# Ledger of designs, part 270: VH-VL binders against q0atu2

Target 1, 119 residues: q0atu2
Amino acid sequence: MLDKKARIRTSREYRNVFEKGKRLSGRFLIIYYVENALDNNRFGFITNKKIGMAVIRNRIKRQLRAIVREYQGQVKNKHDIVLVARAGIGKSSFEGMEKDYIAIMKKAGLFARNANKID
Key: E = the ipSAE of ESMFold2; O = the ipSAE of OpenDDE; V2 = 0.75 times the mean of E and O plus 0.25 times the DockQ between their complexes.

## First folded at step 12 (VH-VL)

Design ya9 (framework fv_dusigitumab; at its last look DockQ between E and O 0.64; V2 from the best seeds 0.00; counts 0 for: pae E 5.3 > 2)
Fold by ESMFold2, look of step 12:
Structure ya9 (fold): chain C 119 residues (1-119), chain A 122 residues (1-122), chain B 111 residues (1-111)
Amino acid sequence: as target 1 above (119 residues)
Amino acid sequence: QVQLVQSGAEVKKPGASVKVSCKASGYTFTEYDINWVRQATGQGLEWMGWMNPDSGDTGYAQKFQGRVTMTRNTSISTAYMELSSLRSEDTAVYYCARDVGYDSGEFYFDYWGQGTTVTVSS
Amino acid sequence: QSVLTQPPSVSAAPGQKVTISCSGSSSNIGNNYVSWYQQLPGTAPKLLIYDNNKRPSGIPDRFSGSKSGTSATLGITGLQTGDEADYYCGTWDSSLSAGYVFGGGTKLTVL
């Protein structure tokens, strides 16, 4: 249910985030993020061959999209954010990916005040 | 089991820099962030910033932005904090502390170094 | 001023109970886990409570933590003279200039 407007789609859009954005690493994820001039956030996802076979990479992408969707409404507006899966992500559970995402988004200052409401 | 061992006391003049080391043992150094916290005599704890040993990424408290640099050498499991342009109010005990890391979604310091006293006097 | 407010001191007799409060806001205590640290005289701080109410291995159950709204509380029962220390609450603050914040500290005196 990630809206089409909330997706980074073109190679040019991805390169803009990589070249102009800030970078922050977690255990399983790296985020690149930059303020945009839009009225919304946009998300992109990168997995590479180091992670494993295509089936594994597709599973990881689906899990990351689900995590982003869950917290999407709590992300500060007007940012382009690219999630890059680190090679070690194959050793992570869904819960581990989720906790990593929450931690790096908080450290980046991208989460609103209610992002840690569970528990 | 987990240990953080810091370098010895330093005496500095105003305007100088100090670099404090923090050697980690008993865990995988790159799996947890190192934070730096200072405490002036008779005062409370003041957080200075975090450093991710795997990537070298940092986040500094706004008060120290531009004066602090946090680094590491992963081959010897050692973190460093360098504070420049020292003033008398920088006289404090400086602690390194292990942050639980990214996989918990929470931040607390479960192991602390013994502290390094830095004295800045004219 | 401290972002997190603690009473500057508290005292009680050996064997008694004491509580230490920590007051903050929605950007810190309200939406983030709270931890407590004990600093015995002349020593480094030590983790006492994490995730609002959990004890690390080696911390006896007479130390407890709780959180309600934007306030957190450390409870200590069966006070001993060895509990004389400074106690700090701490949490992540998610405001615009995000960072970790400590309370101002509470000096516990056991008389």
Scores: ipSAE 0.092, ipTM 0.769, lowest interface PAE 5.3, mean pLDDT 88
Fold by OpenDDE, look of step 12:
Structure ya9 (fold): chain C 119 residues (1-119), chain A 122 residues (1-122), chain B 111 residues (1-111)
Amino acid sequence: as target 1 above (119 residues)
Amino acid sequence: QVQLVQSGAEVKKPGASVKVSCKASGYTFTEYDINWVRQATGQGLEWMGWMNPDSGDTGYAQKFQGRVTMTRNTSISTAYMELSSLRSEDTAVYYCARDVGYDSGEFYFDYWGQGTTVTVSS
Amino acid sequence: QSVLTQPPSVSAAPGQKVTISCSGSSSNIGNNYVSWYQQLPGTAPKLLIYDNNKRPSGIPDRFSGSKSGTSATLGITGLQTGDEADYYCGTWDSSLSAGYVFGGGTKLTVL
């Protein structure tokens, strides 16, 4: 599980990311990302009702947190990043979500230079 | 069968704009990014940028920032690349190519258009 | 000029083995999988190798790829006249300006 410091927790923090950040869409995910004034990255996760029942949404959140945690060390520092699950994510495999996350993060340029091997 | 069919050759004057089309078939157009790559005569491949046909999101090589616009018409599964302020150095064959990044997390181009020759001359 | 460095040309006789190198940096080959493309004269590029060492359907096992550190290598065994072409390596670059990068290309001549 992500450390408390690595989580976007308040509505204000989420709003800041949505209003000030950039947006990119993958196949299963949309990411909003903006620089923060901290020394660490913070992640937020959004799964709305179009994804499915609460059980499904919670599963997706757990999976996304696992993915983010796995690649946390490769992400450029000082960013707030919100992952929004898209409607089709409920039918995707964990691997599919992971690949989508990697792809979108690469396109966003959020993986650090000289980072460890991702795959 | 996946196919990318590009528009025909173009001849433009310096300062003009060119818009090349790339019609996709044989797969779900919105599930794969379209990339554009050009190649000057006798030269190597040069990546220009990517376009997400679903969202319309784009990422351009820094060299082409401000001059290139990549768009799409999903109703006809067609991607477009417009290059403005053309100069002689823009003379090249322009390719569209399908990107499978979302499937693998790694970017490579598994299908290519046949290429469109763009000649810029006064 | 190209972010990835390839030898301009290589040559060998039919039946022999050739290797084409592709040198990059930690931000590209070091952090990402490498792909190889074959471009026959007057044709569009064709995917030859992806994910460092995987072959698409229809590509014979005479073609192989490998990656180590910040370098990649394309191997071609049992060289055939039909292999005469330009070969390009490519990969994602995770630098400040994220994007795809190609090598300068290698012209393979079959003697």
Scores: ipSAE 0.906, ipTM 0.953, lowest interface PAE 0.5, mean pLDDT 95
ESMFold2 (binder alone), look of step 12: mean pLDDT 93; pTM 0.952

## First folded at step 13 (VH-VL)

Design eb1 (framework fv_ivicentamab_arm2; at its last fold request DockQ between E and O 0.56; V2 from the best seeds 0.74)
Fold by ESMFold2, fold request of step 18:
Structure eb1 (fold): chain C 119 residues (1-119), chain A 119 residues (1-119), chain B 110 residues (1-110)
Amino acid sequence: as target 1 above (119 residues)
Amino acid sequence: EVQLVESGGGLVQPGGSLRLSCAASGFTLSSYGMNWVRQAPGKGLEWVSIIYEGGYTDYASWAKGRFTISRDNSKNTLYLQMNSLRAEDTAVYYCARGSDYEPYYFDLWGQGTLVTVSS
Amino acid sequence: AYDMTQSPSTLSASVGDRVTITCQASQSIDSYLAWYQQKPGKAPKLLIHKASSLESGVPSRFKGSGSGTEFTLTISSLQPDDFATYYCQQYDNYGYPELTFGGGTKVEIK
């Protein structure tokens, strides 16, 4: 669903986000993010076997990609962003994952609309 | 040159209000999660609240409803509005900067400002 | 909502001694634990984050270890500058932070 240019693909790219990026935790997700040198955003998704069997992990990845796609127009450009599914994500609904993503992205200041606020 | 300076502490009657300020220099406040942490005389440290890069906030359960964290990005200043003060709120209040990687541990602290709640 | 139990509350030691401070979480916090040093009348200073990652400028005689529920701060050879109170702090959370400090360990000169 995401354009090829909007994907984090290599181990080196993922490592850069984990080593140099900021980290925020939600109920179901951990989001790592770092400014990149591109004109666009790139997204990565991590699920591990602690979440469940392959069919469950694939469903969760698909749901997370759909959420990212839905909100991608609100995300500030020039960031590499990795979504890491927490073990408890299997208890979540699509709406629960969506709310968690929104909350984390707002806290991170990665939604462009939130960047305009004086707090 | 990188520093945090708290002000606004003093004597206040129970039930009163007080507003603390924390001026940041050498860095941009809105690039970090900014926190308040307090320490009662002779006691340990207690986290009070956070304002995230995106301007959203969280509070310790005991502070919610009585204390309000805020910031003014144009003045590079963090605030804590404290209402309905009680004797147990007597403490040195520190502003604290979240790390470059996570907002939940604190790599820069101010000198603290003493709040005394006494009749 | 984790309780942090820090022990001992007070520790008497001499320069050159090996000092060990323990912090216990009521539930697993993985490795999301920081250590701070505080001298009288001063703000805390971050020593260690993520249980074992030493902050820049902190002497290598400080070492953090542990995961889950049990954590230690060790000072391998106590120096005069190390007489202070030490606090652990958990920062594990699931989107609703409740950042909790241990009660502190005062390291005093014998």
Scores: ipSAE 0.719, ipTM 0.887, lowest interface PAE 1.0, mean pLDDT 90
Fold by OpenDDE, fold request of step 18:
Structure eb1 (fold): chain C 119 residues (1-119), chain A 119 residues (1-119), chain B 110 residues (1-110)
Amino acid sequence: as target 1 above (119 residues)
Amino acid sequence: EVQLVESGGGLVQPGGSLRLSCAASGFTLSSYGMNWVRQAPGKGLEWVSIIYEGGYTDYASWAKGRFTISRDNSKNTLYLQMNSLRAEDTAVYYCARGSDYEPYYFDLWGQGTLVTVSS
Amino acid sequence: AYDMTQSPSTLSASVGDRVTITCQASQSIDSYLAWYQQKPGKAPKLLIHKASSLESGVPSRFKGSGSGTEFTLTISSLQPDDFATYYCQQYDNYGYPELTFGGGTKVEIK
């Protein structure tokens, strides 16, 4: 589980990201990202009903958290990042989600310069 | 004053190669998603490629393998390398800046440069 | 890639007329649609993004509406400066990172 301080938790925090941040789309994910005034990154996760039943949404959320944790140390600091699961993500493998996440993060330029990114 | 200026267009024989340039002024192009869009004479608009802020690139399915988008940050210039050119590649080629919010719609365009592929 | 179909391809109208252009997507693109205006020999100009958000400096007589697969650009009262070709463009292609334009609609003077 992500550290409490590494999580976007309030509706106001989410709104700030959506209103002031940038948007990038992948096959299975959409990310919204904006710089914050903190010394750490914060991540938010949105899994809407369009991706499936509650059991599916919870599974997807767990998988996305695992992916974020895996690459957390390689992400540029001082960012709020919200991951929104797209409708087709329920049919994707974990590896497919991971690949999509990496691609989107590369698009955004959110990996640190010295990050060992997967090509 | 923000501006995009394309250059490098001209007459080329089928099978030939050409590199287009797009010089940006008034803004840093590496901070945006930059695109190439072409328009055949008397025809509609066709998206070719994008290079995102992070340097990641995407292409139209028909462009993959023959076209390469790149940029030189020190020169604030966008490029399109075109290989194995065909008659159907004849078009005005525009460089277009993606929106600051998201790079998928284009709020700034160059004047375009004409590429004519003919024997 | 998602196909975008515009209709009509050409329409003739007079100054002061209400003009309606339709864009249809082959699959749902939510509200991720842009509209452009292009005059002969000139680059396209962005008018609207996210289906209905008017760009700065664009006259209020231009209105974008729709979501899902059906979209409309309306010019409430056509002005002389509005005779041009208009294009829609989708930017929410699931699984296919391709941006696609409609075929265009030429608005000409009657």
Scores: ipSAE 0.872, ipTM 0.942, lowest interface PAE 0.5, mean pLDDT 94
ESMFold2, look of step 13: ipSAE 0.704; ipTM 0.886
ESMFold2 (binder alone), look of step 13: mean pLDDT 92; pTM 0.949
OpenDDE, look of step 13: ipSAE 0.844; ipTM 0.936
ESMFold2, look of step 14: ipSAE 0.697; ipTM 0.882
ESMFold2 (binder alone), look of step 14: mean pLDDT 92; pTM 0.950
OpenDDE, look of step 14: ipSAE 0.816; ipTM 0.934
ESMFold2, fold request of step 18: ipSAE 0.714, 0.711; ipTM 0.886, 0.885
ESMFold2 (binder alone), fold request of step 18: mean pLDDT 92, 92, 92; pTM 0.947, 0.945, 0.947
OpenDDE, fold request of step 18: ipSAE 0.870, 0.872; ipTM 0.942, 0.942

Design eb2 (framework fv_ivicentamab_arm2; at its last look DockQ between E and O 0.78; V2 from the best seeds 0.70)
Fold by ESMFold2, look of step 13:
Structure eb2 (fold): chain C 119 residues (1-119), chain A 119 residues (1-119), chain B 110 residues (1-110)
Amino acid sequence: as target 1 above (119 residues)
Amino acid sequence: EVQLVESGGGLVQPGGSLRLSCAASGFTVSSYAMNWVRQAPGKGLEWVSIIYEGGFTDYASWAKGRFTISRDNSKNTLYLQMNSLRAEDTAVYYCARGSDYEPYYFDLWGQGTLVTVSS
Amino acid sequence: AYDMTQSPSTLSASVGDRVTITCQASQSIDSYLAWYQQKPGKAPKLLIHKASSLESGVPSRFKGSGSGTEFTLTISSLQPDDFATYYCQQYDNYGYPELTFGGGTKVEIK
């Protein structure tokens, strides 16, 4: 699970990423990201009710957190990053979400240089 | 202060090759998605290619395999290598910077460089 | 793939006129639409992104509106500097770029 320091927690923090950050779209995800003033990264996750019932939304969040945790050590520091689940994500596999995340992060240039070899 | 300057256009025979350059000043090219957009004489605008912050690339379907976008971060310069040129490739080629928020709309354009493909 | 249909192709107007240009997408693009102005011999200039967000330094007489498939650019009181060609451009995608422009609307002096 993600460390408490690595979480975006407040509405103000989320709004800052949406208002100041860059946006990249994938098949299942959209990421917003902005440089922060910390020594570490922070991650946020958004699923809305149109994706499905609460159990589905919670499953999606858990899967995305697991994906982020897997690669978090390879992400360039000092970024606030919000993952927004797209409406069709409920029909995706874990591997599908993972591939989408990797592709978006590579395009964004958010993986450290040696991490660019991850699939 | 912030500027893009294209060069390398000219007259070339069908089947020939040409490399366009786009020198950037006032900002770092690797901090933005960079694009090529073309405009045939008297016609509209047509997107050609993108290189993302992370160095990955995408192309319009008609350009794929013939055109290669690249950048040299040490020279702060974007390139378009055009091979197997056809009469239909005759156009002004613009270098365009993706916005601070999205790679896919362009808030800074160069002056353009004319490529004429004719025997 | 997305097609953008822009109308009219040419429009004659006088200084002070209210001008409206329409852009229609073949599929919903939400609000991911930009408007550009291009004067003869010059590069395009971004006016509006996200359908209605005015770029810094662009006069407030320019207004974008719409979502889904139908979008408009309105110039509330045409100025001499506004005689140009205007292009819409969609930028919605699902991890693949399909960046297409409308065919353009040339705004000419009457």
Scores: ipSAE 0.586, ipTM 0.865, lowest interface PAE 1.6, mean pLDDT 90
Fold by OpenDDE, look of step 13:
Structure eb2 (fold): chain C 119 residues (1-119), chain A 119 residues (1-119), chain B 110 residues (1-110)
Amino acid sequence: as target 1 above (119 residues)
Amino acid sequence: EVQLVESGGGLVQPGGSLRLSCAASGFTVSSYAMNWVRQAPGKGLEWVSIIYEGGFTDYASWAKGRFTISRDNSKNTLYLQMNSLRAEDTAVYYCARGSDYEPYYFDLWGQGTLVTVSS
Amino acid sequence: AYDMTQSPSTLSASVGDRVTITCQASQSIDSYLAWYQQKPGKAPKLLIHKASSLESGVPSRFKGSGSGTEFTLTISSLQPDDFATYYCQQYDNYGYPELTFGGGTKVEIK
């Protein structure tokens, strides 16, 4: 799992991202991102009840954490990033989620263009 | 202080090409998502294309293949390359800045430049 | 793509009137709707985003409301400066933007 220091953990931290950050919408994900004053990135994950039952939400969170962890080293530093799962994500494959994440992050300019990723 | 100024519009024959420019001042175009929106005479607004902060581009379905959005960061200028122009492409073309919060609504507009496609 | 339908296309009103413009989306767009004002020969001006959030400098007589598929722009007391054409615009496209504007509503003097 993600390092504890790499996690958004408090409601205040989440609110800060939502209020001051930028938003990009993908097919399965919405990301909110804002610069932080740290020397590391922090990630948050939101899976609302509209996604499905708790077991589904937990699965989605695990998958998203796996994706974020895999590409964590390629993300520009000093950002708080919240991933919000969209309603249709439960029907997506892991690769679909990954592709969506990569696309959104690239659109946001948070990934290097030459990163080893699948568009 | 912040503004957008379009140029490059004019009269062109069907099948012709034209490149529009949008010079930004007071802000950096590469720090925002930039859009082109057009308006046929006496008609409504129609979104054409977007270039995200990360440099990725998207297009309206009708614009794909004929229109290309780009930017020159050194000139702080947005471009729209239009090929295979048709009479129905006659419109005032606006460059529009995506908001600080997200790229999909537009908080700054240029004055527009008129493109007339006619034989 | 999301279809946006505005009504009415034209609205005649007097200064001081309460004006209501409706925008209907073919699919739910949550609150991802913007309103613009455009005067003849001028570029559009952003009034409202996220269905109800007023842009800086926009008079409080402008109010956006609604969610899902039904949205309204209300001018509580029409002022001379408010005669213009208004457009709604959805911006929820699931990461594949086909940003769509409504057909516009021209608010003219009665």
Scores: ipSAE 0.756, ipTM 0.919, lowest interface PAE 0.6, mean pLDDT 94
ESMFold2 (binder alone), look of step 13: mean pLDDT 92; pTM 0.946

Design eb3 (framework fv_ivicentamab_arm2; at its last look DockQ between E and O 0.73; V2 from the best seeds 0.00; counts 0 for: pae E 4.1 > 2)
Fold by ESMFold2, look of step 13:
Structure eb3 (fold): chain C 119 residues (1-119), chain A 119 residues (1-119), chain B 110 residues (1-110)
Amino acid sequence: as target 1 above (119 residues)
Amino acid sequence: EVQLVESGGGLVQPGGSLRLSCAASGFTLSSYAMNWVRQAPGKGLEWVSIIYEGGYTDYASWAKGRFTISRDNSKNTLYLQMNSLRAEDTAVYYCARGSDYEPYYFDLWGQGTLVTVSS
Amino acid sequence: AYDMTQSPSTLSASVGDRVTITCQASQSIDSYLAWYQQKPGKAPKLLIHKASSLESGVPSRFKGSGSGTEFTLTISSLQPDDFATYYCQQYDNYGWPELTFGGGTKVEIK
C-alpha cells in the first residue's frame, strides 16, 4: 500500500500533471510525470469504463499500486507521476503490467542509479 | 548556441559500414529523447531510430539488426552505427531532438550529413 | 502501420494567396500530428504540433486543423518566405515508435 503522502489526491493535482507534465506510452500504460516542489514522489492511477466492469477496474488498480509500491524506492524523488491504464490492460498478466511499467520508467529516466528495491 | 552538428557521412561501397556522429551544444543530450531521421535525395523524410533519456533504444523495422543508435553522455554526442549498407541507404541523415512534452516530434534538427552508398 | 497521404504533391501559388495542404491518415491518430517546413538545402523546421498548436516564432498566418484522419495546414496569406516543402508527421504511438511522414507538398511560385 502506498503511503498517504505518496498519493496524488485532488483534481487540481491531477490536472497539473496532465497540463504541465511529459507523456510516455507503453503497451498497457501511459505515464504523465512532472517535477513537484515536495521532498517525495506522488503517484496517481486512472482507469476508465472501457477497461471492463468495476471489479476488473478495481483489480487493475490494486495490481498497479502493488507494482508501484515494489519499485518506489528506485524512483527519483520530487516527481508527480500518473499512471493511466489503456483499454487493453484487462487482458494483461500482472507480469506483463510490471514489465511495461519498468520499461516506461526506464525510458523516462525516472529510476535512480543504484537505488535498492523496496521489499 | 543551441545546436546539433552531424558528421561522419561520405561515400561507402555496398556492404560497408559507417558511423555517424551528432554533437549537441547548448543543452544536455541525455535530458531528451534523441532521434535519427533520413531523407533520400529528392525524396521525403523517414524516421530511423530513437534513444530515450534513460538510454533505451528502438528502430524502424528495416533498420533493426543493421543500425545501432548510441550516445556518449560525457561527450554530449549521439551516434548511429550503420552496417551492411545498401544503395537504398543513400540519404542525408539528420539527428533530431524530441520535444519537452513528447519524444515523438522534433523541435531541433541538425543540418544533416550525406551518406552515399555506391560502387 | 499508419500511412500518411499528403495532397497535393505540388502547388503553384502567388504571394498573398491562401494555401491549403491536406494530410490523411490511414487510421485515426486523434490529434497526434505535426507539420514541418523544409527549404532547399536546409533541415526541416517544426511549425505545429498536436494538429493545431503553433510553435514559438512561427508566424500566425500558419494554422493547423483537423483530428482523426484528416488534417489541414493553411497559410492565410502566402509570403515569399513560405515557398518550401511541407511535411506532416503522425506520432500516435501506442508504445511503438513507428513514426511516419507524409510524402510532402512543394509550394512553388506561380
Scores: ipSAE 0.201, ipTM 0.765, lowest interface PAE 4.1, mean pLDDT 88
Fold by OpenDDE, look of step 13:
Structure eb3 (fold): chain C 119 residues (1-119), chain A 119 residues (1-119), chain B 110 residues (1-110)
Amino acid sequence: as target 1 above (119 residues)
Amino acid sequence: EVQLVESGGGLVQPGGSLRLSCAASGFTLSSYAMNWVRQAPGKGLEWVSIIYEGGYTDYASWAKGRFTISRDNSKNTLYLQMNSLRAEDTAVYYCARGSDYEPYYFDLWGQGTLVTVSS
Amino acid sequence: AYDMTQSPSTLSASVGDRVTITCQASQSIDSYLAWYQQKPGKAPKLLIHKASSLESGVPSRFKGSGSGTEFTLTISSLQPDDFATYYCQQYDNYGWPELTFGGGTKVEIK
């Protein structure tokens, strides 16, 4: 799991990202991202009821955390990033989610230049 | 003070090529997603291409393979390379800035440059 | 791909009139719809984003509403400066941009 300091945890923190951040939509994910004043990145995850039952939402959240953790070291620092799962994500494979995440992050320019990502 | 100025339009024969330019002032072009949108005479608006903040590019299905969007950060300028031009490509071509919140709606437009494809 | 049906194509109205323009999406785009105003020989101007959020400087007589597949732009009291062509635009592309504009609605003087 992500380090506690690497997680967005408070409503205020989420609100700040939504109000001041940029938005990018992918096939399965929407990301909101904004620069922070910290020395680390923070990630937030939102899985609404439209995704499915709690068991499904928790599964999706675990998968997204796994993806974020995998590429965490390659993300440009000093960003708060919130991942919002779209309704269709429940039908996606893990690889599909990962591909979507990578694509969105590339569009946002949030990966380091030397990042080794799936094409 | 913030503005976009297109240039490079003109008359070109079918099968010809043309490169449009869009000079930005008052803001850093590379900090935004930038778009090309065209409008045939007396017709509606049609999205052509986007280059995201991260440099990733995408195109309308009909534009793929013939049009190439790019930018020169040192010149703060956006480009659209158009190849294999057809009569139906005749239009005013606008460069449009994606919103600082969402790259897919356009909060700043240039005055447009007319491209006429005719034998 | 998203299809955007805008109606009516042309609308004749007088100053002071309440004007309503509709935009229908072929599938749900939640609230990810923008409205633009374009005058002859000029570039489009963004009026509204996210279905109902007015851009800075846009008069309050402009109102956007709707969600899902049905959207409306309302001008509560048409002013001389409002005679123009209006376009809706969807921007929920699921990460595969195929941005689509409506066909436009020309608001002309009666």
Scores: ipSAE 0.463, ipTM 0.864, lowest interface PAE 1.1, mean pLDDT 92
ESMFold2 (binder alone), look of step 13: mean pLDDT 92; pTM 0.946

